VH-VL binders against Uncharacterized protein y4jR. Designs and how they scored, part 6

Target 1, 151 residues: Uncharacterized protein y4jR, of Sinorhizobium fredii (p55518)
Amino acid sequence: MKTLIVEDNPKKRASLVEYYSSEFPSDDLEVTSALISGLRVARDTKPEFIILDMTLPNYSPDENKGSRIELMPFAGREFVMRVNRMSIKTKVIIVSMFETFGVAPRLITLNSLDAELRDRYPNVFVEAVHYSQAQADWKTAIKNARLSLDR

## First folded at step 12 (VH-VL; from y4 with heavy chain T59Y)

Design j4
Fold by OpenDDE, look of step 12:
Structure j4 (fold): chain C 151 residues (1-151), chain A 121 residues (1-121), chain B 108 residues (1-108)
Amino acid sequence: as target 1 above (151 residues)
Amino acid sequence: QVQLVQSGSELKKPGASVKVSCKASGYTFTDYGMEWVRQAPGQGLEWMGWINTNTGDPYYAQGFTGRFVFSLDTSVSTASLQISSLKAEDTAVYYCARDHYDLDYVAFDIWGQGTTVTVSS
Amino acid sequence: SYVLTQPPSVSVAPGKTARITCGGNNIGSKSVHWYQQKPGQAPVLVIYYDSDRPSGIPERFSGSNSGNTATLTISGVEAGDEADYYCQVWDSSDDHVVFGGGTKLTVL
């Protein structure tokens, strides 16, 4: 199965890659670090499974083509919307280190984003899960999501 | 040849229902979303929404919720628009169109020939 | 909601250049597409992604987009170019498609 990981944090990315490769060594894994690069890979390779960070830079340093790089707190939400437009058979799970997003007074919780995306994109979006080094819930979530694709 | 062929003209009374079909050929039906556009007589193009042909999920524009239903029959590469409780103001030409999506834009590169729906007492 | 504004009509003599504008707030940051619609026919995509032409569209059709205005330019206008032209964008913020009001191009 072709899988895409989109993660800008090197440490978190390494952890995701290590875990996923260990659990699913036969899967074809591709890794990107920004919203646009991730979308480009999704478009070109049509991965069946996508592990996505909620907060991502718009561009990677090597692809910005003169555009200003900025961190987008809701990149994951936009990513799911754009992937939905691609009309590809894929499932997306969001793994985020943050439980709240935005700036006060317009803070949004990960749970609220999860509910929103499940409602809007029920056949593309799986769930949003919190990433913590202390807890392994994100591993279970990824594994369950991936295994559900084999059904 | 890539094309979309729509069903024929419809004449309905108020309160009735109509179903417009759009059959795709010449390409993989599920690789492209299907858009719906309405054009009232003498008026401009109005976007109604679109349906994900892979997942079957419809998305309706503002003003096109409730009475308007997008559906698919992938076995025959056909998208359909159903309008219930028809009103006189629903009189229009309805178009299906294939979307061309590329990351940051959506264009309609292939259009059906249109289906005229007339609602009259 | 995002709004696109087009002039209701444009007139041009044969052989001259027609310019049809499409106004929108910071439209230059969006991708604009143009459609030609002749009477009794379905729209035809003539320009997409601001300035790209689909196969079969003559080179005399061109597009530009900057600031708050996108422009469809038709050089060497022919009688057959008489039609309604619509600009269109996709608003990624809410996944909505928006059409302009359309411009009737008359060839004098």
Scores: ipSAE 0.849, ipTM 0.928, lowest interface PAE 0.6, mean pLDDT 95
Fold by ESMFold2, look of step 14:
Structure j4 (fold): chain C 151 residues (1-151), chain A 121 residues (1-121), chain B 108 residues (1-108)
Amino acid sequence: as target 1 above (151 residues)
Amino acid sequence: QVQLVQSGSELKKPGASVKVSCKASGYTFTDYGMEWVRQAPGQGLEWMGWINTNTGDPYYAQGFTGRFVFSLDTSVSTASLQISSLKAEDTAVYYCARDHYDLDYVAFDIWGQGTTVTVSS
Amino acid sequence: SYVLTQPPSVSVAPGKTARITCGGNNIGSKSVHWYQQKPGQAPVLVIYYDSDRPSGIPERFSGSNSGNTATLTISGVEAGDEADYYCQVWDSSDDHVVFGGGTKLTVL
């Protein structure tokens, strides 16, 4: 199984990689940290499974020098839409540290984003789940999504 | 040899249905989305929407939800447009076009020859 | 909803340069594609990604895009260039394709 992780937070990324590699050691795992680099890897390697953050920088955060780097609160939604445009066979799960996005009164919840993406991309998007070091819910969601690809 | 070949022109009465087919050859059908474009007589190009050829999920532009249905038969590399309850205003040339997506853009690099649908009493 | 505006027609003498404009709010931040459609025929992609030519399109076709205007330029215009020309963008925020209204190029 070819799997892509797109995650910019170093501690969360390490946690995701450690869990996934432990549970699925035979899978071919690739890791990126930005929206555009993640999309390039998805285009070029056509991963069968993608684990994705909702909030990502648009470009590589290397050296933290570029004035063109922006943190995109809804990068995960954009990623799903663009992967859908690629017309490739893949499944996407979003694992987010945040449960709300934007600013009042324009707040959007993770649950409403989950519902939106399930409705619009039912054959690409699996679900969005909350990440916490204290909870196993996101581990269970990743595991169930990955195992469903085996049938 | 990459090409899209559409079904022949149709003359229909109001209230009938029509199905326009678009058969792809020379490339991997499921690697590219399929776009639908309408051109009424003497008018410009009007985007109708597209279908993900991998998942079969259709996406319709505003004004094309309801009577217009995109579908696939991937076993024969064919996309189809079905129009139900035909109206005189549906008279147009209907094109399929191959979606060329690359991160920052969507362009239509290969077009079918067009199918003229004429709706007349 | 995003709108592209084209002049309805442009006339140019043979051998001269035609310039067909496509106006849009901050269109320079988008990638612009151009299609040629001859009478009774399907459109043909002649420029994509602002300035790139598909295989088989002559070098006399070129494109540019900055600010609020994209331009298709055809140098050394020939009678065979008479056609309708459409610009097109993709609005990634709404996953929506937008065509301009088209420009009739007349070579006279």
Scores: ipSAE 0.702, ipTM 0.870, lowest interface PAE 1.2, mean pLDDT 92
Fold by ESMFold2, fold request of step 20:
Structure j4 (fold): chain C 151 residues (1-151), chain A 121 residues (1-121), chain B 108 residues (1-108)
Amino acid sequence: as target 1 above (151 residues)
Amino acid sequence: QVQLVQSGSELKKPGASVKVSCKASGYTFTDYGMEWVRQAPGQGLEWMGWINTNTGDPYYAQGFTGRFVFSLDTSVSTASLQISSLKAEDTAVYYCARDHYDLDYVAFDIWGQGTTVTVSS
Amino acid sequence: SYVLTQPPSVSVAPGKTARITCGGNNIGSKSVHWYQQKPGQAPVLVIYYDSDRPSGIPERFSGSNSGNTATLTISGVEAGDEADYYCQVWDSSDDHVVFGGGTKLTVL
């Protein structure tokens, strides 16, 4: 199975890779760190499973082509919408260190983004879960989502 | 030869239903989204929405979420638009068009010939 | 809610250059596509991604896009170029397709 991880935080990225590789050692795993590079890899390799951060820079440092690198709080939402346009068979799970996004008083929660994405992209988007080192919930969510693809 | 062939024109009464079909040939149907565009008499092009031919999920532009239903039959490479409870204002030419998607844009590279739906008296 | 504005008509003499504009707030940050629609016919894509021509479109068709204006340019216009021309963008922020109102090109 081809799986793509899109994650810019080095420690979280290492944690996701370590967990995924230990649970699914035969899967073909690719890792990127920005919105645009992640979308390009998704288009080019057509991964069957995508583990995605909600907040990502638009470009990686080595990919910055004259544009300022900008941290995008809702990059994950945009990623799901664009992948939906690609006409590829894939499932996306969002794993986020943050539970709120945006600027007060217009804050939105990870749970409301989860509901929005499930409603709008039911055949692409699986769920959004909170990441923490102290909890196993994100590991369980990744495992369940990946195992469901074996049906 | 990449082609979209639509069903023939329809003359309907208010309150009836119509189904416009759009059959694709010459390419892999599920690799491209299918867009629907309306053009009322003497008017411009109006985007109605699209259907993901891979997942079957429809997406409607504002104002088209009620009586308009996009659907697929992938076994015959066909997308369909059903309009229920027809009104006189639904009189228009309806086009299907194939997505030409890349990360930065959506363009419509292949169009069906159009299906005229006339709703009268 | 993104809006594209086109002049309703443009007249040009045969052999001259037609320029059809498509206005939009910061349209230069979007990719603009152009369609030609002759009477009684389906639209045909003539320019995409601001300036690229699909196969079979003559090189006298060209496009540009910067600031608040995109322009379709047809050099050496012929009577066969009489048509309605529509600009179009995709607004990726809400996954919405927007057409301009159309411009009727008259060759006189």
Scores: ipSAE 0.697, ipTM 0.878, lowest interface PAE 1.2, mean pLDDT 92
Fold by OpenDDE, fold request of step 20:
Structure j4 (fold): chain C 151 residues (1-151), chain A 121 residues (1-121), chain B 108 residues (1-108)
Amino acid sequence: as target 1 above (151 residues)
Amino acid sequence: QVQLVQSGSELKKPGASVKVSCKASGYTFTDYGMEWVRQAPGQGLEWMGWINTNTGDPYYAQGFTGRFVFSLDTSVSTASLQISSLKAEDTAVYYCARDHYDLDYVAFDIWGQGTTVTVSS
Amino acid sequence: SYVLTQPPSVSVAPGKTARITCGGNNIGSKSVHWYQQKPGQAPVLVIYYDSDRPSGIPERFSGSNSGNTATLTISGVEAGDEADYYCQVWDSSDDHVVFGGGTKLTVL
């Protein structure tokens, strides 16, 4: 199965890659670190499973687009919307280190984003899970989501 | 070779329902979303929404919720628009169009020939 | 909702250049597409992604987009170019498509 990981944090990315590769060594895994690069890979390779961070830079440092690099707090939401437009057979799970997003007074919780995305994209979006190095809930979520695709 | 062919003109009474079909050919139906556009007589193009041809999920523009239903029959590469409880103001030409999406833009690169729906008492 | 503004009509003599504008707030940051619609026919995509031409569209058709204005330019206008022209954008913030009001191009 083709899988895409989009994660800008090197440590978190390494953890995701290590875990996923260990659980699903036969899967074809590709890794990106930004919103646009992730979308490009999704478009070109049509992965069946996507592990996505909520907060991502718009571009990666190695992208020579001449565009300003900005951190997008809701990149994951945008990503799901855009990948939905691709009309590809894929499932997306969001794994985020943050539980709240935005700036006061308009703070949005990860749970609210989860509910929104489930409602908007029921056949693409799986769930949003909090990432913590101390807790392994995100591992279980990823595993369950991935295994569900084999059914 | 790539084309969308829509069903024929419809004449309906107020309160009735109509189903407009749009059959795709020449390409993989599920690789592209399907857009719906309405054009009232003498008026401009109005976006109604679109449907994900892979998942079947419809998305409706404001003003096109409730009575308007997008659906698919992937076995015959066909998208459909159903309008219930028809009103006189629903009189228009309805177009399906293929969604050309590329990351940051959506363009309609292939259009059906349109289906005229006339609602008259 | 995002709004696109087009002039209702533009007139041009044969052989001259027609310019149809599409105004929108910071439209230069969006991708603009243009459609030609002749009477009794379905729209035809003539420009997409600001300035790209689909296959089969003459080079006489060109597009630009900057600031608050996108422009469809038709050089060497022919009688057959008489039609309604619509600009269109996709608003990624809410996944909505928006059309301009359309411009009737008359070839004098």
Scores: ipSAE 0.889, ipTM 0.942, lowest interface PAE 0.5, mean pLDDT 96
Fold by OpenDDE, fold request of step 20:
Structure j4 (fold): chain C 151 residues (1-151), chain A 121 residues (1-121), chain B 108 residues (1-108)
Amino acid sequence: as target 1 above (151 residues)
Amino acid sequence: QVQLVQSGSELKKPGASVKVSCKASGYTFTDYGMEWVRQAPGQGLEWMGWINTNTGDPYYAQGFTGRFVFSLDTSVSTASLQISSLKAEDTAVYYCARDHYDLDYVAFDIWGQGTTVTVSS
Amino acid sequence: SYVLTQPPSVSVAPGKTARITCGGNNIGSKSVHWYQQKPGQAPVLVIYYDSDRPSGIPERFSGSNSGNTATLTISGVEAGDEADYYCQVWDSSDDHVVFGGGTKLTVL
């Protein structure tokens, strides 16, 4: 199975890659670190499973787009929307270190984003889970999501 | 060749239902979303929404919720639009169109020939 | 909702250049597509992604997009170019599509 990880935090990315590769060594894993690069990979390779961060830079430093690099707090939401637009067979799980996004008074919780994405993209979006180095809940979530694709 | 072929013209009475079909050929049906556009007589193009051809999830534009239903039959590469409780205002040409999505744009690169739906008492 | 504004009609003599505008707030930050629709026919994509031309579309058709105005340019206008032209954008904020009101191009 083709899997895409989109994560800009090097430590978190390494953890995700390590875990996923250990659990599913036969899967074809590709890793990106920005919204646009992730979308390009999704477009070109049509991964069946996507592990996605909510907050991502629009571009990676290695991308020569002439555009300014900006951190997008809701990159994950946009990513899901855009990957849905691609009409590819894929499932997306969001793994975020943050529980709240944005600035007051427009603060949005991870749970609210989860609910929104489930409602809007029920057949693409799986769930949003919190990432913690101390807890393994995100591992279980990823594993369950991935295994559900084998059904 | 890549093409979308729609079902024939329909004449319906108010309150009736109609189902317009759009059959795709020449490409992989599920690789592209399907868009629906309405054009009332003498009016411009109006976006109705689109359907994800892989998931079957429809997305309706404002004003096209409730009575309008997008559906798929992937086995025959066909998208359909059903309109229930037809009104005179629903009289229009309905188009299906293949959406070409590339990151930051959506363009309709292939169009069906259109289906005229006339609602009259 | 996002709104695209087109002139209702444009007239041009054969062989001349027609310019059809599409106005929108900061439309230059969006990708604009153009469709040609002849009477009794389905629309045909003639320009996409501001200035790209689909295969089969003559080089006479070109597009530009900057600021608050996108423009479809048809050089060397022919009688066969007489049609309605629609601009279109995609609003990524809510994943919806918007069409302009259309412009009737008359070849004099």
Scores: ipSAE 0.889, ipTM 0.942, lowest interface PAE 0.5, mean pLDDT 96

